# Ledger of designs, part 7: VH-VL binders against q98ui9r863to1033

Target 1, 171 residues: q98ui9r863to1033
Amino acid sequence: GTCTVYGNGHYMSFDGEKFDFLGDCDYILAQDFCPNNMDAGTFRIVIQNNACGKSLSICSLKITLIFESSEIRLLEGRIQEIATDPGAEKNYKVDLRGGYIVIETTQGMSFMWDQKTTVVVHVTPSFQGKVCGLCGDFDGRSRNDFTTRGQSVEMSIQEFGNSWKITSTCS

## First folded at step 4 (VH-VL)

Design p15 (framework fv_fezakinumab)
Fold by ESMFold2-Fast, scan of step 4:
Structure p15 (fold): chain C 171 residues (1-171), chain A 122 residues (1-122), chain B 111 residues (1-111)
Amino acid sequence: as target 1 above (171 residues)
Amino acid sequence: QVQLVQSGAEVKKPGASVKVSCKASGYTFTDYYMHWVRQAPGQGLEWVGWINPYRGGTFYAQKFRGRVTMTRDTSISTAYMELSRLRSDDTAVYYCARDSYYEWFGDYFDYWGRGTLVTVSS
Amino acid sequence: QAVLTQPPSVSGAPGQRVTISCTGSSSNIGAGYDVHWYQQLPGTAPKLLIYGNSNRPSGVPDRFSGSKSGTSASLAITGLQAEDEADYYCQSYDSSLSGSVFGGGTQLTVL
């Protein structure tokens, strides 16, 4: 499945549900460190919106990808890879293709960012029902894409979005 | 206004350690990453690493890993760089410099300390 | 050895134009990372001169300008003055090294 972030806080989940959400915290976009995943987690993608002054419009994103032995930190025009376990093998590849930063893992997750506001996350069918975050749970049913961190289904977009915030980053 | 005040010159023997300080004022110390850059006599600038003063996280250039340690004390807005197992080729002016990016790294250095000369000689 | 390549020296007479180049590779300037420039007067700390390829901090005269194209950047100084005699360093970010990188520096002599 494919999850897309674009423009001024527009989202399309892995199951095809569209919604708009703007927040001023760091948010978990997609991860497999989830209660619905019986295997150990392998990735977490965190996004932060950079607003255009006092406008609700987003100028760019700040993105962190967290893996078992590494972190990748992304800012417009800048990539930093940090080995959290220097002895471990990398399970991903980073490429710059025509202005897009592309990150592909050996476990079937692909990430693409235009260095502005467009993010595309692709996961193979092996992740079906094992992911969570703003991108939803990829279970083939759009009705439960708004599952909060506590696994309850919320119909309010604001409540759903706020359930994926990293609280320490808001104030 | 923004000011970075570094500790005074040090003379060390080979094999010793040196700890250089950088006291920040005029801004919120924990909001900006602090970098360390050195310059050997008559040579160019060489990046050593950075510290996140808020959380204490660090990242070092590969050349210095295993010998450099960066720390900070938020109660006195001071960053430290300690370099161990000193060699003659570590003789250099060591600068602290503030990253321009609020709560991030990898941008330009908008304010610099005046430097601390570390001389390694027998 | 420096990661970014600069000429070791340039010279000019008062009132003339000089240009200092900074050449990188696909892992830094060629990857789209910005280039910044620092001026270092003898016996002093480096001072920010140009940031984000072409922007000037407050207090830097408009006779200093920067540009970037492909894998290279350039610092231009017009109306050269005696007080411009200094070392000039370019800086960028390198993705393969995951850190800041500097040019080797260029000594500007005002004749």
Scores: ipSAE 0.006, ipTM 0.522, lowest interface PAE 11.6, mean pLDDT 83

Design p16 (framework fv_fezakinumab)
Fold by ESMFold2-Fast, scan of step 4:
Structure p16 (fold): chain C 171 residues (1-171), chain A 122 residues (1-122), chain B 111 residues (1-111)
Amino acid sequence: as target 1 above (171 residues)
Amino acid sequence: QVQLVQSGAEVKKPGASVKVSCKASGYTFTDYYMHWVRQAPGQGLEWVGWINPYKGGTFYAQKFRGRVTMTRDTSISTAYMELSRLRSDDTAVYYCARDSYYQWFGDYFDYWGRGTLVTVSS
Amino acid sequence: QAVLTQPPSVSGAPGQRVTISCTGSSSNIGAGYDVHWYQQLPGTAPKLLIYGNSNRPSGVPDRFSGSKSGTSASLAITGLQAEDEADYYCQSYDSSLSGSVFGGGTQLTVL
């Protein structure tokens, strides 16, 4: 399944649900450290907005990819690799392809970033039902509570987005 | 291991209130919505509502609005359901049940409490 | 009354196959929401049996299977055993009610 982030806070989940969400914290975009898979988790992708110099408008995303033995930080076309376990083998590769920074894991997760605000995450079918975050749970179903069909529900898109914030990072 | 331990059986008169507790352990209490489901003797399952333990937000089925209140105490990982102005037809086993999806209210219930029998009789 | 429709009872002999239907509408199963199934043994709390239309939790035998088609779902039990005697409930989400909904339950009797 494919999850896309584009423009100013536009999302398309792994299940094809489209929504708009804009926050000022760090947010979990996608991970497999989810209920019933916590011990077997292999990746976590965190996003945060990056302001344009003295402007309050969003120019790009700051992205952190967290793996079992490594962390990759991405900002303004820069790549920083941090070994959290120096003795462990790397399970990913990094390439630059058509203006995108591409990161692929051996476990079936692919990440692409245009170095601005567009992010594409692909996961193999083996991740169905095992991922969580702003990208959704990849369970193959649509949820009408994320569509604007004139129905008021208690859990809004804002409440959904805020459920994925990393609380310590909020203003 | 995940456990939901509920308070003991209650006998109440019509017009009284009852407050049922559900103590969670084995996971981060604030990560999952807690639902309440009831079952009258010999009858089916009926959804009552949910509470978000993280923010304290609640949503109740229309049938129970104005009579039910759901609360939680994060310091002891306990959820509560209080039902007021009890009627004889409120006699039921009341279950707490955890939503399976992290901070979500619309999925399946992966863990259930053993239930609390509330008997309403004159 | 229940929002989802199930037959009130079903029966079979040991070793046979039984199916339990769950019929919804355009605001729940027909809207694309998944169907989940619970088994309730006499005097016990419901236990998750099938989630997400067709998935089994660890420990549930492969004799239990689920499927979904249009506005309806089915639970199939093959190789019926005495310990399968229980009440079975389907569950989904209803967008018009903004809440979880259950079927009325089906009592399975093993003859």
Scores: ipSAE 0.000, ipTM 0.473, lowest interface PAE 16.3, mean pLDDT 82

Design p17 (framework fv_fezakinumab)
Fold by ESMFold2-Fast, scan of step 4:
Structure p17 (fold): chain C 171 residues (1-171), chain A 122 residues (1-122), chain B 111 residues (1-111)
Amino acid sequence: as target 1 above (171 residues)
Amino acid sequence: QVQLVQSGAEVKKPGASVKVSCKASGYTFTDYYMHWVRQAPGQGLEWVGWINPYTGGTFYAQKFRGRVTMTRDTSISTAYMELSRLRSDDTAVYYCARDSYYEWFGDYFDYWGRGTLVTVSS
Amino acid sequence: QAVLTQPPSVSGAPGQRVTISCTGSSSNIGAGYDVHWYQQLPGTAPKLLIYGNSNRPSGVPDRFSGSKSGTSASLAITGLQAEDEADYYCQSYDSSLSGSVFGGGTQLTVL
């Protein structure tokens, strides 16, 4: 499946559900370190909105990709690759294609970033039911996670988004 | 603007541990890695390791693995470096230094603390 | 023990040019990693002088310049002044160590 972030806080989950969410913390966009795959997790993608000067508008995203033996930091077109285990084989590649920074893992996750606010995460079908985060759980079901709740849509979306925040990063 | 304020000088006996602090101000503490670099009297600079203040993740130079621990407290924008099983040759000024967040690997250190002298003697 | 090699000392008279070399290997400078330079005045912390081989931070005079070729880099100081008397360190990244590496330092004496 494919999860997309675009514009000012617009999301489309792996299951095709669309929603709008704006937060001012760091959020887990997608990962496979989830309750049914905790010991076999291979990636975590964290996003944070980067504001345009004094406005409430989002200029770009700060992105951290965390792998078993490495970490990649992305901000304002800058890329930093950090080997946290220099003895391990590299399991990803980085390319620049048509204005996008593209990161692909050997485990079947692909990440694309336009160096601003558009992020596309693709996972192979083998990840079905193994991922979690703002991108959803890729369980083949859409429209039932937060849109059919007994609360208003606004409260449902905010509750969902806040469940993926990293609390120490909030203002 | 950007300021890194380190704890005061320490005198320790061989075998003891020392914990040096580095309080950051003037920027978002969690946005930049913090490095530790030491300098023995009359000697050159030696890189010890780094901590990612956002995640708490660390990486240490091979020479210090098993003896050094880096931590941080985001509520007070402070990084710590603890070195255990001290030897006389650990006598040095220990600096904290902010990672530049450079585009590629090979970051430089744009701001440095004033240093903490750690003296290990009997 | 320093990973990058610098001469231990260099000297010059006011107004002259001095050059400080920094020699690495295939795992650091030779692998394409940038070289950065720090100035350490007596009794003070190091201060960033040059980054990314040849860039100057705001406030660093254009008398200081950096260059890189092959496995080596150099810092050039023109119009030498008394206040330039300091220790100078080069720094790069080493892929085999996955960490930052420094030169041994060069003490500049202004005659």
Scores: ipSAE 0.006, ipTM 0.498, lowest interface PAE 13.5, mean pLDDT 82

Design p18 (framework fv_fezakinumab)
Fold by ESMFold2-Fast, scan of step 4:
Structure p18 (fold): chain C 171 residues (1-171), chain A 122 residues (1-122), chain B 111 residues (1-111)
Amino acid sequence: as target 1 above (171 residues)
Amino acid sequence: QVQLVQSGAEVKKPGASVKVSCKASGYTFTDYYMHWVRQAPGQGLEWVGWINPYSGRTFYAQKFRGRVTMTRDTSISTAYMELSRLRSDDTAVYYCARDSYYEWFGDYFDYWGRGTLVTVSS
Amino acid sequence: QAVLTQPPSVSGAPGQRVTISCTGSSSNIGAGYDVHWYQQLPGTAPKLLIYGNSNRPSGVPDRFSGSKSGTSASLAITGLQAEDEADYYCQSYDSSLSGSVFGGGTQLTVL
């Protein structure tokens, strides 16, 4: 499945559902630290809108990718790779292809960022039903894509989006 | 209201071990990384390492690897730092400090414990 | 042996402006990591003063301001007051050490 973020707050979930959401916090875009897979989680992707220029308009995303042994922070074309366990085997590869920063894991997750507002996340079918976040739960049923952090199926996009916010980062 | 309450002062002999505790309240203990920072008398701040209270995973500054062990007990919201093979130059106030970033590390420290003085006599 | 470089001391009279520098390298401030500042009053734990280069926590007066440029950062204190007498520490993250790093500290004396 493929989840896409583009422009200012436009989303397409792993199950193909489209929605618009704007927030001023950090949000969990996709992770596999979910109720169906909590003990075997391998990644978490967090996004935040980044204001730039004199108008303070949103022109890019700030992105953090968290793995078992590493963290990667992305902002304004900068890549900061942090080894949280320097002795551990690296399970991902970082590449630059054209204008995109590409991160591919050995577990079947791929991430692409145009260094602005476009993010593409691919997960193999082995992740079906194991992921959660703004990208949805990849269960093949679009209505379940709007499942909140508390496992409630929500009808409101605003309520759904806010359920994935990181509280300490909010205004 | 966030509070970090540390254990009382300790006096140890060279070669001994010390275990300092830091009890958290006013927030969900497992949501924030806990760091340990020390300060020798009249000297600056020195980062020791962090623990993720959710997973129990730790990372230590190179200087302390092999001598420091960080643990936690989620049932009582308490983090621990144990330093072994103590030397006189380990005499310092040891602080626990909460990472500001929800479920992350390597940012700023928004709340600090009041410190635990560890004196290593020679 | 601190990773970030600060002047060991700075002094000023009440009402004056002082600035405290914090100089890093390409693996920390120069790599784009934010700079944070802590105030330590005598006999107390450090207290967060500035985070994310220039933001003030609730309760910190606007006399304190932070800035960052290139490989360095600065803390400015205007309208200096006697209660500002303290040690000030900058802090960032270092990618080569994979850990938090502090400046050596600057003792501010108000006379």
Scores: ipSAE 0.006, ipTM 0.519, lowest interface PAE 12.6, mean pLDDT 83

Design p19 (framework fv_fezakinumab)
Fold by ESMFold2-Fast, scan of step 4:
Structure p19 (fold): chain C 171 residues (1-171), chain A 122 residues (1-122), chain B 111 residues (1-111)
Amino acid sequence: as target 1 above (171 residues)
Amino acid sequence: QVQLVQSGAEVKKPGASVKVSCKASGYTFTDYYMHWVRQAPGQGLEWVGWINPYTGSTFYAQKFRGRVTMTRDTSISTAYMELSRLRSDDTAVYYCARDSYYEWFGDYFDYWGRGTLVTVSS
Amino acid sequence: QAVLTQPPSVSGAPGQRVTISCTGSSSNIGAGYDVHWYQQLPGTAPKLLIYGNSNRPSGVPDRFSGSKSGTSASLAITGLQAEDEADYYCQSYDSSLSGSVFGGGTQLTVL
């Protein structure tokens, strides 16, 4: 499945649901550290809107990718790789393709960023039912893509989006 | 081998704009970020911002936002810094400097241009 | 206005040792970001002297060394020579500013 973020908070979930959401906090876009996956997760993707020039306008995204032994921070075309376990083997690779920064893991997640506001996340079918976040559950059913962090299905897009906020990051 | 060649000195009146160029050679221009740093007469170094020549993405120090614009032309391996609404206290030598291979934030500047003196006076 | 604090001047006689300090805060050096040092001879552009706290580029004599501890870094110059008379700047990254930051500079006089 494919989840897409583009300009001014437009989303398409892994199950194909489209919605618009803007917030002022850091938000979990996609992860597999979810209650339906009893094994330890392998990735977490966090996004934040990065305003520049005009009040309330978004010119790019600030993105953090968290893996088992590494963290990657992306801001305005810059890449910072942090080894959280310096002795561990890397489970990802970074490439530059056609204006996109591309990050692929050995576990079947790939991430693409145009260094502005467009993000594309691909996960293999092995992640079906194991992911959660703004990108949804990837369970093959669009009806429950608006599942909150507490696993309640809510029809309000604002309540859904706010359920995936990282509270300590809000102003 | 690596060279950063900057444009010549400029004299401007207050309120004018200045555009400084930095032509790179001896390496793949799009592989390294380019920073701009200025130094007023008798003063220290002050970071202005950076440009990613591959994407055209830029980031400016807060002090210069709204007055500075960084661009590049990949066909001639040249970076530009334009500063508008000049004041007398913008009088400084402006340097372009190459970022080390961009793997980590906090990279150092391994090669510097010789600087461009911009004098703002009436 | 400089984010990192350096003494404005330091002096020594030929053959002596001098140390130049660079003091930061929790958002830069204290956050673990590396410190780099530049030498600026009169009338010239800055030149990289030390990178990554303690590494020397090719061509820099081993009498120049760098260290880092807590929120501070230090540049040591042993066996001072007249040719070392220059301004020295430390540089790091500040996470709260999301940009490079410099010290105010230290003028070294060899007496």
Scores: ipSAE 0.005, ipTM 0.478, lowest interface PAE 15.7, mean pLDDT 83

Design p20 (framework fv_fezakinumab)
Fold by ESMFold2-Fast, scan of step 4:
Structure p20 (fold): chain C 171 residues (1-171), chain A 122 residues (1-122), chain B 111 residues (1-111)
Amino acid sequence: as target 1 above (171 residues)
Amino acid sequence: QVQLVQSGAEVKKPGASVKVSCKASGYTFTDYYMHWVRQAPGQGLEWVGWINPYSGYTFYAQKFRGRVTMTRDTSISTAYMELSRLRSDDTAVYYCARDSSYEWFGDYFDYWGRGTLVTVSS
Amino acid sequence: QAVLTQPPSVSGAPGQRVTISCTGSSSNIGAGYDVHWYQQLPGTAPKLLIYGNSNRPSGVPDRFSGSKSGTSASLAITGLQAEDEADYYCQSYDSSLSGSVFGGGTQLTVL
């Protein structure tokens, strides 16, 4: 499935549910450290809106990708790779294609960022039912995409979005 | 209220290992990176490394690679730092410190444990 | 040895202003990474004093201010009080080391 973030807080989940959400915290966009898959988790993607200089308007996203042997931090076209196990073989690659920074893993997750506000996350069918976050749970049923961190299914977009916030990062 | 409670002082002989604990409370343990920073008596602060309590991923300063291991137990909100093959110059106060700078490239430490004195002497 | 350079000591009288410098290089402060400052009172753990170059945490008086220019940063303390006597450390991130780096510390003496 494919999850897309574009423009000013527009989302399309892995199951095709569309919603608008704009928050001022860091949010878990997608991860596989989810209930019933916690011990087999392999990635976590965190996003935060990046203000334009002295303005509070949004210019881009700040993005952190966390993998088994590395962490990648992205901001304003800058890439910082932190090897948590420097001797381990990388299970991902980074490319630049058509203005997008592209990160592909051998585990079946790919990530594309236009260095501004557009993010595309693709996961193979093997991730069905194993992911959670703002991108939803990829279980083939769009009404379940609003599953909160506490695993309740809520219809409120604000309640859903805020359930995936990292509390201390809020402005 | 955020609190980081560290284990008590340790006295070790050269060549031994020490494992220091840091129990977190007052916040969601898995939402913040935990760093370890040491300070030899009368000396400055020296960064040792970090652990992501959610994933268990770690990163260590070059000086400590091969001798330090950081772990955590999410069921009791506790982080651990183990330093092996101790030398007399490892004598220091070891602090755990919470990273609140998730929003940018760079880490700053908003809450600190009170420190654990590790003395290495023959 | 410390990666960021601070003077080892600074002194001032009560009510005066002091400035503590923190000098880095192109791989840390010069690369645009923020500078943070910590206060360490004798026998205690460090306490966050300034983050993100110039921001104060709740409870830190406005007598403390931070600034950054080029490869250097400064901590200014106005209206010095006896309780300000402490060690002060700057901290940033270094891209060549992929980790946090500290200054060597500055002992402030209030005479």
Scores: ipSAE 0.006, ipTM 0.499, lowest interface PAE 14.4, mean pLDDT 83

Design p21 (framework fv_fezakinumab)
Fold by ESMFold2-Fast, scan of step 4:
Structure p21 (fold): chain C 171 residues (1-171), chain A 122 residues (1-122), chain B 111 residues (1-111)
Amino acid sequence: as target 1 above (171 residues)
Amino acid sequence: QVQLVQSGAEVKKPGASVKVSCKASGYTFTDYYMHWVRQAPGQGLEWVGWIDPYSGGTFYAQKFRGRVTMTRDTSISTAYMELSRLRSDDTAVYYCARDSYYEWFGDYFDYWGRGTLVTVSS
Amino acid sequence: QAVLTQPPSVSGAPGQRVTISCTGSSSNIGAGYDVHWYQQLPGTAPKLLIYGNSNRPSGVPDRFSGSKSGTSASLAITGLQAEDEADYYCQSYDSSLSGSVFGGGTQLTVL
């Protein structure tokens, strides 16, 4: 499945549901640290809107990818790879393709970023029903993509988005 | 006011090492990456590398790997660049320059030291 | 060799306009990384002139302007003055090198 973020807070979930959400915190875009896979989670992707100079419009996204033994930080095309366990083997690759920064894991998650506001996350079918976040739960039913962190289905977009915020990061 | 004060000119023989210092003031030293850039007489600017004063982490341009070492002393807000196995074509003005991005790298250089001339001659 | 390409020199008469180009590749300017410009007066350290493609720091007159398109950037100087005689350098970030890269520099002569 494919989840896309573009422009000023426009989203398309893994199940194809479209919505608009804008927030001022860090948000979990996609992860597999979810109730039915919590002990076997392999990735978490966190996003934050980065404002334009001289404008209140979003210029780019600040993105953090968190893996078992590594963290990758992305802002305005800059890449920092941090080994959180320096002795562990790397389970991902970073590549540049056609203006995109591409990060692929050995577990079947792919991430692409145009260094501005467009993010594409692809997960293999093996992740069906195992992911959660703003991208939804990839279960083939678009209506439950608005599942909150507490596993409740919320139909309000604002409440759904806020359920995935990292509270300590709010200004 | 932000200031970067560099050590004085050095004259070295080929094969020697030189250590240039850059003392920062007017801001929190550990909040901004410090870069080193050199300029040979009559030539252009050449990026050498950066140090994160908070972690002590470094990254060097491929041309200088194995010969350059960047360090810092947070107690005196000073960054150092040591270049070993000097050759005549290492003769240059060496600048320290502050990255404009808070706690990050890869942006522009908003403040520069006045430079340290290193002359490598017999 | 410099990673970004600039003409080695440009010249103009007082009051005229000059443009200095900076050409990169797909791993730097072409990848969308911002271009910054520095002015270096004879015998001095470089000084930030333009950052983020087109922004001016406090104290830089509006006759200096920057632009970026595709794999290239340009610095435009209007109303040339004798005090503009200097070397001008572009700078960007290169993702394949994971580091800052400079142009070779352009010497501006005011005739």
Scores: ipSAE 0.005, ipTM 0.509, lowest interface PAE 13.0, mean pLDDT 84

Design p22 (framework fv_fezakinumab)
Fold by ESMFold2-Fast, scan of step 4:
Structure p22 (fold): chain C 171 residues (1-171), chain A 122 residues (1-122), chain B 111 residues (1-111)
Amino acid sequence: as target 1 above (171 residues)
Amino acid sequence: QVQLVQSGAEVKKPGASVKVSCKASGYTFTDYYMHWVRQAPGQGLEWVGWISPYSGGTFYAQKFRGRVTMTRDTSISTAYMELSRLRSDDTAVYYCARDSYYEWFGDYFDYWGRGTLVTVSS
Amino acid sequence: QAVLTQPPSVSGAPGQRVTISCTGSSSNIGAGYDVHWYQQLPGTAPKLLIYGNSNRPSGVPDRFSGSKSGTSASLAITGLQAEDEADYYCQSYDSSLSGSVFGGGTQLTVL
């Protein structure tokens, strides 16, 4: 499954649903720390829109990838790796390929960022039905893509997007 | 030397599926992304998508999402592209092509397979 | 349809110079992404001719050169030879599509 973020708040979920959403908080883009996943979570991807000076338009994204024993922060072409459990085995690698910053895990999640506003997240079929966030639940049913953090299905894009906000980060 | 060897030509009826293979040799298969590009007879090149042989992760051009599936088998250094629900306008030569891995010059294709002709006709 | 715009054909006499244009937009070439060029001889797979706007792979003669400015790029071929008859494609990356994009191709005829 593939989820894409591009331009000024444009999204394509893992199940192919398209929508536009702009917010001023940090948002969970994709994770497997979900109530529908019986296994322990392995990743969480958080995005924040970075405005163009005084403009309302997005110039870039701030991205945080959270793994069990490490955290990666991406900002303005800069990569910062933080070991949250020093000495634990690293389950990912970081590469630069064709203008992208690429992060791949041994569990089957791949992340690509063009260092601007385009983010691509790939998950292998083993993640089907086990993920949640703005990217949806990857169950092959577009009706479920607008599932809120409280696990209700909403038709309002604004309500859906706001359900994945990290409240403490809002203006 | 780097080689990408593709499977032979296929003739399919509308509605069928086709699976094309691309066997890599001469380099470490998991170090480079593999792209798929198609070309209809007498027409230009059209990018289909890519697969990471390392993670199995894929990304497809919007036009093909829901119909294309890319996979790989690292034990035999082979990438696959399967296209389902075939239409007559899917008739094309399908190429696998290796990503250059040069970050400063963007993703360009330094080695290409010779192509697999897929003909979709009644 | 092709995302990058190329003229469908160009022609020249042996020994002359021809140029092939490749026009993009703000989401690809205009965003600063590099332009690459491929040569496709009849009945063959495309072959990398120019990468990163202006670099030549080993074995490509210096008669071939590339340049990029603003939202467009050009491939120049000097000292035109009969063996240069081929289709030429430009390629870049598009941020709004999150993928590789090609020009429609230009057929070069040597008169």
Scores: ipSAE 0.006, ipTM 0.486, lowest interface PAE 15.3, mean pLDDT 83

